# Ledger of designs, part 4: VHH binders against Testicular acid phosphatase (ACP4)

Target 1, 367 residues: Testicular acid phosphatase (ACP4), of Homo sapiens (Human) (q9bzg2)
Amino acid sequence: LPEGPLVFVALVFRHGDRAPLASYPMDPHKEVASTLWPRGLGQLTTEGVRQQLELGRFLRSRYEAFLSPEYRREEVYIRSTDFDRTLESAQANLAGLFPEAAPGSPEARWRPIPVHTVPVAEDKLLRFPMRSCPRYHELLREATEAAEYQEALEGWTGFLSRLENFTGLSLVGEPLRRAWKVLDTLMCQQAHGLPLPAWASPDVLRTLAQISALDIGAHVGPPRAAEKAQLTGGILLNAILANFSRVQRLGLPLKMVMYSAHDSTLLALQGALGLYDGHTPPYAACLGFEFRKHLGNPAKDGGNVTVSLFYRNDSAHLPLPLSLPGCPAPCPLGRFYQLTAPARPPAHGVSCHGPYEAAIPPAPVVP

## First folded at step 4 (VHH; framework vhh_8h63_2)

Design c34 (from b2 with E107Y)
Fold by ESMFold2-Fast, scan of step 4:
Structure c34 (fold): chain B 367 residues (1-367), chain A 121 residues (1-121)
Amino acid sequence: as target 1 above (367 residues)
Amino acid sequence: ELQLVESGGGLVQAGGSLTVSCAASGRTFSDYEMGWSRQAPGKERELVAGIYSGGSTYYADTVKGRFTISRDNAKNTLYLQMNSLKPEDTAMYYCAAGYEGDYSLSYYDYWGQGTQVTVSG
């Protein structure tokens, strides 16, 4: 067995199932939305809590030999975006990961676990405020002005025009995110057993998914995917690598960093890794970075540590092992670092948002 | 759908102040990230300020310390208070609204028609 023991894990996961972010003018469920979504639009549902609890239990099983059964502040750090649904998702996940500390356990004393967050406007790590970045706008405009993008968009003009009549929304000539919001609302309704309108056929949902994939590809993919990543997911990727570097260099007891975030966070990370697959991450999707001691020659490129990636996007199946392009698993850390360098921001920062933060607790008072 | 109508633009002397407003109608205003963009003659549209549904704000370096964005969810109104105005602040000012949350939100979803601000010299 050439792979040695696990030494560090970074996890980035999407919040669980939520209410739709918006309805549309001709939504047949619009008038009863407060009854259907009593906690409000965009809020985590009971199903979302269940999904996160399940993910936490999966992580407990996966890391049973690595992670203490009790929460220890020196072993685990949890960071969430400042959204109710991501904060609640983190708490539900932790109830699954540390069941002995959860409320209602007949065997455990309840011990609250800290979830750290920062104001959304200051969150350069998990929220990538691309609206305020002129350079990112230039890169995005280059992608949207490309012939392939424009030809695809022109081909959907008839579809979008029909969808305008069914939804009451202006969609033709408008940002494709409006069409994505229609898809989001329909998928939320379907997931909760609500009847979809007759016009929302499987073909319509498939076309909306294709439109969404095109727009996401423009944000995180070619052209200049690496430069886009330096302004977005590369910041988080750099923080993950910097976190491990600090843990190893200083001999810190930190074993796991957990990030509770959004599909956009995972999409940007996938873009930085060259691993975007054309699909939106589902609720409770989890991308994991596993760092292991290598038992081979430490003088080789990459040193004595390897990085493995997994993507869990379906609770009914085992997680998908992922390989960084150009580095089959197990990937030596040094090569992982070299191959991802173009997608990570330089030390001096980038034109829009730098310097960037590494999500490890400040230099410690550790008892 | 959300409709945005800007008002309050006009001519102001350099060093003066002006407040532009944006009235929103239709969908629930409080659910949106709101922003102000401007476009000067011969220049690209620039985002100058934004405010999240929870009230946290951000500003372009060009206006930081001079402009203040605020929102009144009860009145469905967005404000931009502009102080210490400079001739280079002359532009058409656009109100914008975007859904917060999950998907990468580099663009706003809804835009107003703009209100002209001219700073004399």
Scores: ipSAE 0.404, ipTM 0.722, lowest interface PAE 3.2, mean pLDDT 85

Design c36 (from b2 with A97R)
Fold by ESMFold2-Fast, scan of step 4:
Structure c36 (fold): chain B 367 residues (1-367), chain A 121 residues (1-121)
Amino acid sequence: as target 1 above (367 residues)
Amino acid sequence: ELQLVESGGGLVQAGGSLTVSCAASGRTFSDYEMGWSRQAPGKERELVAGIYSGGSTYYADTVKGRFTISRDNAKNTLYLQMNSLKPEDTAMYYCARGYEGDYSLSEYDYWGQGTQVTVSG
């Protein structure tokens, strides 16, 4: 189908580089952690700020013909999870997206841009409080009890035992997830130029990556991937589609919605789209939804709008254009709705979540 | 170094009440999500209640309206007040600590040894 002008964009991005979330008992860097991470564990680093500023500059270039050069409240809405690192990531991103000097007084250089958030326990949109959803736990348990997962876990028994000895960390309970935490700490340390312990060979890191991929697959993939999505990433997907519908129906001037979030947010959204590729989204990874008017004859499948997806997971390369399974780009909006319907919560709601409520307030927003 | 020690379990008659407690030693837990799980013989472990660092709570449908979770951050202690107990509530009750971290699709990190609650009828 022929594409026309861009009318709406939704962006979901992961925060920038951070300090490790935790250390392990035998960590050789444990004694100097306060020197290595002066802002604290899990906090955004200077490199994280740089990555987000760079992502913002990329977005400015991509949307220079679409967005005003100055921030306008009626054009852009920014929402973050309630974490210092995601809030700071949003601010750094916005500094890259809106680098123009404030109009008027040269003394008023800083123009504040509001970033909206909600308490973590109430953030059904970006954090998906899965721990408070018994049905999601049943679905996850079903996946971990599956033969493939259990056979892999049994095959890694020797590896996991050696990992416990090297780290001093108990893997009892959730061994694959606990192993992922070791990988996260090692990868953070390596990214900041710290030497890895001798036992953390390339083979060990490769095995930890395989373990992490299997455990993530259990969270967002089969079995019952669509039902898992209805309780997680499908909520965000539904909100994105509803935001576009509201903007078009009410003729709102809103052009862009930005979500500053986590790897788990992107993974759940990828799961809902059938686009999980076995890899954890890197720092400042961005998944974009671009809505365009159909330029030619009326679309047979959902009217005059198409949806295109891109995934930017490497600042050294061009963004990856993505295709929804069964709908090559540009995908007619009606077809996009049909194909994603099983992964989105129905209007009457689902287990753990009541009726659909995802529409953002119209601009201007009333506190 | 973190230890979670549950206490307060025992034998109670159907319709009665009981409070179980969990004391964290070795460090404070004010910045962590805390929860209660239970496991009856021959059944899997069931998440019963949780409380986020900010105080927001959640409950399994089986206990909603009967159980109340609370925390005392100054004393590093977690509580589960159980009212209108049923024979079906008979289980070993476990205290757990989780992280409000980047990858929130995962289970709790630390577990206690448990405290037995038996409801007769």
Scores: ipSAE 0.085, ipTM 0.489, lowest interface PAE 5.0, mean pLDDT 83

Design c37 (from b2 with A97K)
Fold by ESMFold2-Fast, scan of step 4:
Structure c37 (fold): chain B 367 residues (1-367), chain A 121 residues (1-121)
Amino acid sequence: as target 1 above (367 residues)
Amino acid sequence: ELQLVESGGGLVQAGGSLTVSCAASGRTFSDYEMGWSRQAPGKERELVAGIYSGGSTYYADTVKGRFTISRDNAKNTLYLQMNSLKPEDTAMYYCAKGYEGDYSLSEYDYWGQGTQVTVSG
């Protein structure tokens, strides 16, 4: 299984550190939220900018031999969801990835790098509008009606009742999903050095993490994990594979596609790959797809290219190499394509989704 | 937490138009994704339209082209303009507050008491 040179990379990363998305009625920080978060709820913090600059520098180091030192439009494409924090995260990442100053005047040193986006309601590639998809709702209901989910929910009845009393938040309707939102607020506050309420003990936080893992598992895992993926992360997975296919088929100079997105984007993609690990992706977490030339029998191996995965979820440690279930790294592209087929949507689309957006942009109009 | 009060429902003839409104009491709702769901007798609650804080909208296929969702952040009011009404649009219509961004797997939460829309033949 001789390994060859890197030919294409796709990167999906979560935005950097942000202000909480919301407070809850009994939040001790609620009345001073505007002082604590002067840029507003959900907005990228200075720490978030730092995390993305660091991720960009990591990527520069990792791909120094592969990627040109200066940004080249034909080599790199960047796509973000339409949120201030993801757009700003993409820009900060790019500042780390392309730190070299252009020669010449101060004006020539300002090198704006285009970041492409689409309206949130139309973003079926990175945002996955699952609530507006009746079929996905049926699949989610099937998961929540499963014995393991119901037994866990029953076991947490007392905990959830106490959580309602402490937060003042009604958990009626979707108690585990609403509890996950409470965890998000608490973890965000803790990350910024704010004291947590006395009721938010380490035991409470561990239970909320377990609740969150179960609810995430219902969204992206069994039963019918492959069908759920076809409506969510499988769309992005299909786009990544289609991007490489087009680059290879047409001999394009494109080397890297970057997607600036959310924890839910990474969770859905991990679900499509069968790689959800029970944990929420941290700020600036990055999942990478690395395509390398492989020397071997193309007819048997599905071509002369292999796919390797990495997951960087802690800047203090080396990225975790990941393997697709049933295909140890380096995985031949043909086998990778075959094994992921059940999780990717068919060409005609599935319920809730029609034709997909272009995998990579058309050549820009230039003089 | 917002208190949501729906109004504007009533009896309307097939092919007619009706606007339902949702008034948020207390403080502003401008930072929330808002939506409209409906529930007909004997059926599950169906999301029919939503609007993000930035103004982007989405619609269920059953109402697309006939219904228009809008918001007035200065008045803390959400609207659903319903045109070319059909008997199958008969339902209790609920105003909802949702989530945006990261935890986007989350469902809509916080529903009002509803306003009844009845479309006759």
Scores: ipSAE 0.127, ipTM 0.568, lowest interface PAE 5.0, mean pLDDT 83

Design c38 (from b2 with R27F)
Fold by ESMFold2-Fast, scan of step 4:
Structure c38 (fold): chain B 367 residues (1-367), chain A 121 residues (1-121)
Amino acid sequence: as target 1 above (367 residues)
Amino acid sequence: ELQLVESGGGLVQAGGSLTVSCAASGFTFSDYEMGWSRQAPGKERELVAGIYSGGSTYYADTVKGRFTISRDNAKNTLYLQMNSLKPEDTAMYYCAAGYEGDYSLSEYDYWGQGTQVTVSG
C-alpha cells in the first residue's frame, strides 16, 4: 500500500556529547579534569553542539516538504528536561533545523525559538518517578532476582573485583550500575582522544558493555516490562499519542513536537514499545514517530492514520526503520493503540504519582 | 571523588528522636536527588526517604509521619530527622545520591558507608 501524506511527527532525542558525569578514584585524568572539561562535568561539549547541529540538518532534509523553512510557533513545539546539556542540545538542533533563525543571521530575520522546560522535581514526562516509586523498585527487584541476572552477576564476580581494585571505586550495593559509570567515564575519555589506562583493554570494555546491557534490560525489559513502562516510558508514549489526538480533533496546525532528553528517556520509551536493542542510545540518538494519512482506505469519522517509527543512532548511516512487535510498518493507528495499551498508563495516573503531566502544545492560531 | 559521609547515628530509647546527617562532596549537590536507605540485620535494603533537587520529598509508608528528610544546598548536607523511634527502626542508615536524569532513575547511584542507629526498649 502507498503511504499517504505526513500529518504529524514526534521526535525524542538524546543530548549531544558531554563531559563525564563523574570521575573514579584511580582515574589517571582526575587531577586535570578541570582543564579537560572547562565547562564542567556533565556539560555539553563542542562536539555535542556539532552532533545536534548535524541532527537538526538531517531533520530539515527529512521534513523539507512537510515543515515550513521558517520557524512558526503554531507548527513546532520544543520541550526539554531542565538540564543545561539538554537545553543547549535543543538550541543547537534548532539551529540546524531552522538555519534562517540561527544566530549570525541579519538581526531583522533572526527569531529566537522557545524551548520549554519544567523543574526537574516536576518532570514526570521525561524523567519518570523511578526513585520515588516503591512499585517500580519491586518490579526491578523481581528482575534482579531472576536466574539469568543472578547467574551473570555470579559469573562476573572476579571481573568486578578486579574492576574495583583498578578503579578504587566500591561497587557494593549496585555493582552493575556502578560498573556502567566506569564505562561512561572511559567512553567519554576515549571519544576525546585521551589514552585509556592499561587495564581498560578491549575485552574489559566489551564486558562492561555486556554488564550495561543486562542492567538496562532489568530496568526496561522483562519480567513485567509493560507494567514497568506504565510507570516510565509509557507516560511519554501516552503523551505523544494524546498530542496527535488533540491536533487531529481540534484541527490544529501543529506539525512537530520535539523532546530533548536523556538516554534513560529513550531506553524507557523503547521498553514501552518492546524495542530495546541491547544498546545504550548514543549521543544525539533520535527516535521518531511519523503519523501519515493512509491512502486508498475508506475513511470513517475523519480517516485512517498509520504510525511509522525510525531510530537514528549513527549519523554515518540512514535511520533504522522500526516495527512495533505484531504490527509491521506502516502500522494502523488503531492497531498501534491496541498493542501499546498494556504499556500506557490510565488517565488517572500511576500509583506512585497522581494524574499525568498534561501535554502543553502551542495554543491554536485562529485568523 | 564523589563522597558521602554519614554521621549522627547511635543508641536511642524507643519513643526518642535522632537526627542523622550526610556531608556530600565532589559533585554539584544542588543538581542531585538525595535519599536515605536503611538495612536491618537479615533484611533487604529499604529506601525510607528521598528529596528532589527542588525540595519535593517522598517517604516509605513505614516511616511516613515520623521521619523528615531535608537538605541544605549551601552546606552540601542532607538530613534525616527521626521521631517516635521504634525498635523496628534499628538499622544501618545509608546516604544516597542520584545522577542527573541520565542512565538510571530507579535507584541511587552513590552510597555512603552508613551510620548505625539502634533503638532499644
Scores: ipSAE 0.231, ipTM 0.604, lowest interface PAE 4.0, mean pLDDT 84

Design c39 (from b2 with R27S T28I)
Fold by ESMFold2-Fast, scan of step 4:
Structure c39 (fold): chain B 367 residues (1-367), chain A 121 residues (1-121)
Amino acid sequence: as target 1 above (367 residues)
Amino acid sequence: ELQLVESGGGLVQAGGSLTVSCAASGSIFSDYEMGWSRQAPGKERELVAGIYSGGSTYYADTVKGRFTISRDNAKNTLYLQMNSLKPEDTAMYYCAAGYEGDYSLSEYDYWGQGTQVTVSG
């Protein structure tokens, strides 16, 4: 039983199933890619739409007592990265969360729900433009020069040489990250029932998954995980906390903020929370922040509010309740704020970014 | 594997303009985030401009307002229009391509061999 009534929810979810982002030179499906992926590489598939619709229905059920049955602009704010797949994922999700017509109704009634986005290059909240950040590259280089990373890279020398030969891809420069991209292509093809090459055995896929976990760890984990987070997932974490603070200070009716984004968004956010589990978030994975009022006391500057986290990474199972390290759920907001402070950027910004701005709640509805 | 070939470099007088181009082959160009990086002797490589598949652009503060990045997906070509060139813009200019979105957090994945731009005082 949750402690006290739910007052605010922030949801961050990965887009649904997509076509591969890329092919490789020796890909047996390369010549028929336009037939297999008529909408183009990286585009949301019908299965992706289904996954998001299902997630939306799950969220409707979970928040049925909290959220109005009809969409109200003052209660829900939806923000997406500026990618077709994330925008379409948001729309499919909302169709599950806010069904506006009864199934089998002879009259179709549909009211569009606004999904807000910003140009990709300006999206400091969900995309973290890391390529232009020299400080982040220094932090990543430090991680890749660490003994653990270098020993693993040396141990995989034979595997990576064979992978390079089989794929026709040069792995020079960033072998583990380039290998991770091969895994993405193979997993997308497998998800769509396409035969994998004979060399892409279960053992090869397992090794690629281990390589991916290590390289992701270098991006969002130690060393200097907190400083990496200040440049990445800590920005989003800070925005989520700031959104709740604004809702509380201004007495806004806003109940839910939804972010439609990428696996990298969830990975960076997990890094900021100290909750990376060694796995890439699957399609339609959802990380939720649930803010609840403590029973019997008035809320005052978040002092009587608790934060609970959940991670839904498998539609066949109940969401995983997560605990912030050092604060078992339900975590008092003040303690949550204190423990996450090293991972969140200061108000004046950090080396690669100016001041950060939280996602904007909807403007007050005029009568 | 995506192959990138730069062209259009050369000697230009300070205050002049130059356009460098990058021809891409081997993959679908329109699916990549593209960028221009430069490296002068004795200095670290600097990312000067980038353009996402959807057309959104970003620029380093050192070139903002002077350089314009653009792409022609029908020709699989990336451009960097450089105006009001300064001697400090002298560098080898490299074309770069990266996978967009999900798993490319920090680095471009493909690089060209570079084209030299020299700005005389």
Scores: ipSAE 0.413, ipTM 0.725, lowest interface PAE 3.2, mean pLDDT 85

Design c4 (from b2 with G98E)
Fold by ESMFold2-Fast, scan of step 4:
Structure c4 (fold): chain B 367 residues (1-367), chain A 121 residues (1-121)
Amino acid sequence: as target 1 above (367 residues)
Amino acid sequence: ELQLVESGGGLVQAGGSLTVSCAASGRTFSDYEMGWSRQAPGKERELVAGIYSGGSTYYADTVKGRFTISRDNAKNTLYLQMNSLKPEDTAMYYCAAEYEGDYSLSEYDYWGQGTQVTVSG
């Protein structure tokens, strides 16, 4: 079955390696944190720059036949969340993707590439301001009250009590969320060659990973995964599909859109696609949407384009080809639209106030 | 460990103004996303305003144009200036914080004990 030429690509990737976000009271490395992390907590490390440069080189190789070797503003658009680590990750990635435009060239022929961002509070596309969304909180509470969640939490009562004693943190109220933050700190320390405390055995790390998976599942998975997606990853999914529709309809030269974001962005997007695998995306993980013209039946617009997905979560291995549930690759664009429709917000936008307020909207004041 | 203590609550007449404040004890206050939530009797907790480490702010529709959130990183203090107060604004007001991280879909990590604001008719 002949697959046609690539016509559009959308890429969503996590920032590179960073310093820990926080410490805990009994952290053996707490007193030397300023020495270990001179740029500050949460900031991109040299390893993070290296990971993104490597991802960029991977993307250059993958799209060598598709993308111009030089950056052209009409062909590529780059959007980042408004965080130093994501903006710097985008720049490092672009240095790998467009080596001819790389900074630090001894020939002084470097050409800077624009990276676009919006204030964090306004970033509904990549950050999701869910704290101001009462409907999302209702959906999250429903998930935490589910029997499966409560049974798992009860099963970890002894583990969580021991974790409180070892870390000095109170886990009461939000045990899974707080345990995830302990895991994040431990993983950052381990990635930088720091010895873990004796209590942080492989069994403890495995249990923390399971706790993290359950917490993430509550945020992006059942129950009502589609409704959660409409308020989160479905917004980004809708934007990706809408971008392609505009490019195709208007005959635009735009070939690639790149989104530099967070693990939460990828998790929400995976949730919207029904592809969350129980694992947190690693640093520089990349989810790609590849749109290709299908060479069969060129008279039918909806049947002429297919969507293929890949997930690169390990630079030592080839990217994983992914399939939308119910649509094996290559998935016809029309079918992709149909299957993802429940997870995408309606054209008029998303209401965050939920159905508890059934008031008739007041008529707009007209001059 | 981050600790949050609210102050400035009290009784005020409808149409009046009040400022509540939140004092944070901790070294990385400037790295935290801060917020104000309120809970009235018989109602769910409502997020009324938030401010990111970079200064970007957001407000619930119920308070937009009347309330102003601000932070003073030098004093490790968060403020909520409340103007044109209504009886419906009567609630316990809670200061909240989350270290500005990658996973923003979760609830705030740190909460104060609250300060009561009562608006008379």
Scores: ipSAE 0.362, ipTM 0.703, lowest interface PAE 3.8, mean pLDDT 84

Design c40 (from b2 with R27F D31S)
Fold by ESMFold2-Fast, scan of step 4:
Structure c40 (fold): chain B 367 residues (1-367), chain A 121 residues (1-121)
Amino acid sequence: as target 1 above (367 residues)
Amino acid sequence: ELQLVESGGGLVQAGGSLTVSCAASGFTFSSYEMGWSRQAPGKERELVAGIYSGGSTYYADTVKGRFTISRDNAKNTLYLQMNSLKPEDTAMYYCAAGYEGDYSLSEYDYWGQGTQVTVSG
């Protein structure tokens, strides 16, 4: 028997292409950074706007039968982190998702769509202020002191010394993370057609990517991946599931929740799902949760609803269908709840932040 | 090269006030998350306050309502104004800087040498 209609969607996507966050001392492009990046470091580029508009158009096509062609406040909620690039990414995405402009004056075509945000230091849902979380630091320290991490760090001693010499950047303190920031700068420059320095060979870039993967794995993976997730991506996962539960329980017309966020948001969420693939999410990468009614034997583990996951990390290819470990698609909602429970914050578990956490956006849903 | 140099520490009586400062150089200060951590003898380093590039702040429960973190991007300087000081606030205070960007699940990336704050009865 066929899978039934889509009833709810939650989307988490990374902002589009941006200027580098930083430069390094020996960067050949540092003196002309203001010319190369007129909007400033870390700011969304024209290419970033294009990527988000394209993602929005993809989402419009994918949900054409499900989502109204016009934005309706009661059907869609958009939440962003409080960064210019994520707020602008959300707006560009929405321009692709709701291309409902009619011929007329420019004023007649403008239909503003609200994008909600909270101060970055208070953003427990999408930013996870882990620097202020002693428990998370304990879990991270356990991971970085583990044999695998330490052996890899020792193996890269020569590479890191050479990188320090080439960049002029001190790697003392957090060598793998500082190396990742060099990679970020190089990849941003390469994406915009800037020549890389001779020392930044394909082999060097591959090693930097491996270093980045190991450090990210320490933050969102073993050991104690579930406990780390309870303090990070599990919070967002819990909110997504709670949003669906409330929509279904109260019969709300809300169809879609969109989260405009960062690679760290997607990485933490992937960690909570056991789906981290060893790669940093690219610009405009989108992880989707699709809730459908099952038109078959609906009787087990959450009734008649199934959860499907997709990951779109390349606009030139179809989205990757993902399966929760231990639950092949289509995954019954009840089984999805059971399998993800260890990664979601318990009602009486550890907390880094203590203040109120909203499961459903505060926008009122009209009858 | 990124450098963080703390100053302003000293001896102060319980109930008094003190401001410590951190002079930053070698990076685009305005783009970094900055913070203050402290460490008393025999104890782990404790994060007490942080401030994002956009001005959003956070505080440990132990200092909330008593300490105020602020930044002056024109002077590349970070401040911690400490009011209603208690003997338990006695510690070495360290300035910290962290990359403020997409991947933010990390510890602070850079630390200063510290400035000693001693609160007497």
Scores: ipSAE 0.461, ipTM 0.755, lowest interface PAE 3.0, mean pLDDT 85

Design c41 (from b2 with S30D)
Fold by ESMFold2-Fast, scan of step 4:
Formats: sequence, C-alpha cells, structure tokens
Structure c41 (fold): chain B 367 residues (1-367), chain A 121 residues (1-121)
Amino acid sequence: as target 1 above (367 residues)
Amino acid sequence: ELQLVESGGGLVQAGGSLTVSCAASGRTFDDYEMGWSRQAPGKERELVAGIYSGGSTYYADTVKGRFTISRDNAKNTLYLQMNSLKPEDTAMYYCAAGYEGDYSLSEYDYWGQGTQVTVSG
C-alpha cells in the first residue's frame, strides 16, 4: 500500500437492524407489535444479524493480510455498550470477521470471543451522559436559541401540530427531538416492509429528515462544536488515540479495537472530527481509523505514523474515504493530534467528567 | 404521552429524612431513564440522581451516601429517599424521564412540575 504497512485499527460501528424503540399512541401496528417484534422493542432482528455478519466479512476481507485468521486475545479487543442489540451485533460481526470461530461451522469447533461491556450508568466512552452534564445543556441551549434553529421551529409550527394530531404524541418541550423519534419509528417500520400510515407521505418523511438533521446539528455541530465534542465524541476519539499511543509505547501486539455502539455514538464522533454529513448513520454503519507506518521522511515531518479514516454506510458500495478538515489523507499522526486537540478532553478532564483513560487489555504477562 | 407528577415535598429539620415520589401516567415508564433534578432560587438546575430501566444508578457528589433513588415499574413510580438533610438541600425537586440508548445525546424528554423541599436549621 502507498502509505506503508497497517499497524493498528480502531472501528466504531452501529448495531444492526432492530425493532422500534417505541411506538406512538396512534400507531396502526401497535396491536400486532408482539407478532411483528417477537423479541421485543429495541431488540436486534434477523436482518440485523445478517447486516453485522456481512460487515464482519467485509472487515475480514479488508484486513486479511493484517489480522490473524484465528481470534487471538492479544490482537483484538471488542467493547460494546450494555444493550442486548449491541452485544448481539458484536457477536454477529465477529462470526463474519473470524469464520473459523463461527457457530455451526462444518470446518471448525466454535470458539467464543469475549465482548467487554460496562454498566450503562458508567459508560463514558460509548454512551455519553449528556443528561447529567449541566455544561452540555448550556451549549445545547445556545444552539437551540440561535435564530436559524428558532426560525425553522416556528416555520414548522403547522407541520408539528399536524404530526401531534396524527401520532397522538405530545411534542411539548423538545418538539424537533420528539419529531425525530417519530421518524425513527416510521423508518424502522418501512425497513421491515410495513405499510406507513397515509399521512406519512414522502413529503412528510422529507420534512422529518430535515428536522432530524437540524436537531442533530444542534447536538454535535456549531456553535462551540469543539466544546460539545470534549463532552461527547471527543472522549471516544481521545480513547482511540490513547489506545494507539499505549500500544506503540509498550510494544503491545494489539492490532484492532472494535466498538459496538449506537447512531448517537457515531454522530458524536463525526462531530468531534468535523465530519457530520447531515445524515443519521444507517444500521451497521462503520467508521474506521487506520494507523499506518509512514513511507516518506517521517523524522523531518515530526513522526512516522499516519491516520486514515473511512466510513462504510452502504454494503453495496466501497467505503467512503474521509479526510480530517485541514489534513488530506494520509494525515500525519502529529497533525491529526494537533487538529483534533480542541475537540478532545484534556488529561485532567473537563466539566461533568473526570480524567479519561483508554480501556485496553493489559500486556501479556512476561516473567 | 408520559406525564409525571411529583409529591412528598415539605419542611424538614436539618439532619431529618424525607421521601419524594413521582407518579408516571399515560404510559409505562419501563423504557425510560428516570432522574431527579433540583433547583434553588437563583441557582442552576442540578441533576441529583438517575436510574436506568435495569436498576443501575448514579448520584451527584453532593448527595452521594445520603440519597437513594429507586423505581417501581409495576406501579410506574420513582422515589428519592433523602437522609441527613442539610439546609443546602433546600430546592424545588423535579422528576424527569428520557429514552435510553440510541438517543443518549438527548435531554430528558419529560419533566414534572416539581415538589418543594425546605430544610431548616
């Protein structure tokens, strides 16, 4: 490869297809919900398992020359949020990434691969506790009080009133956020071939998509996007960079860290990188960080490692190469650190959070 | 639509105990992260305690060891048991509910009107 050998990879992916998280009072599918979603609301579907298995197979192909064909504890660390759908997504992904360990394999006996998690209340890496952060609420309020946000909200007064009547759902308090949750339910139902209500026309879905993009922008974008990132996606970004730093400093054999998480995790991370594209990450979307040994005169450039980003949001197409704003690929690690520094929390921590440390397994015991 | 109504506030002496409750109606609250926030006049709103659907809890450092949050999903009721009350605990206490998981960037989605707790001494 032109940039030199791959030395470390960090992957952050969204869980696969799931049942809706919630219904609304006037949902025409509400009475048959137990038949449509036998495992329950928010639970991973068979399609979700298929999507993750496919992602795993994609990753196996991409990293065939880099990653051992057999799972090795020293080479791969997998971390998930503490939700059934993300834990199951991680397992399905691993079945595609390590086919020799897959259940029901005719060629090999099944070998379980550990997936690590922490209680939801303690998960600062993948589930950002924004509700418990007064500073984040101030930053979000500043964004929602901006003229553009308020003008859009006022312009949608009639639309939101009609949406409230059709759904039976009160939108009082945070109307754009609550409308976005209606969109999530409708999109989930459409993905499973369920007919949408007559009021959910293409124009209604387009308006809901515009609403979700604006509200997501308020959470992860301007104003003060960097400060918002320090409290959210910057924590994960800092952990990814710290993991690589530790691997390099200690000479660890660790090659890959995988994070099984949510659309909000990817959105916050995209915000920290200045790469939010106005769209909600689809099921099994994957953002990758690839660290490569630089082939140029790295001592003169202040380092010998580069960082490349990719975003896979469509299994029918090649991953999208992404460039950090101000650093075209291949981005030298030192420049990547410098440009992302405003979005990453300092070592002593920030408001609402204490110091941040990367969670990677200890080095193998050596006598 | 989820509706939240707080009760149990009142006047207590320093060192005393009080339990405030929050009754949810309109739908079950099983799917929600529940929390208690407080606000004294002229002060910023402070998140005091939170509890996830599975029972996992967190507390602000100001109340850790003194306050206990709990939930009864069968009765759609949230509780905050407050022990060793101090004058600085005087505030309006608000019940809140928010969706868990994929909407982790969101604020609490539903709020009650509050119940006043006054600690003398």
Scores: ipSAE 0.279, ipTM 0.646, lowest interface PAE 3.7, mean pLDDT 84

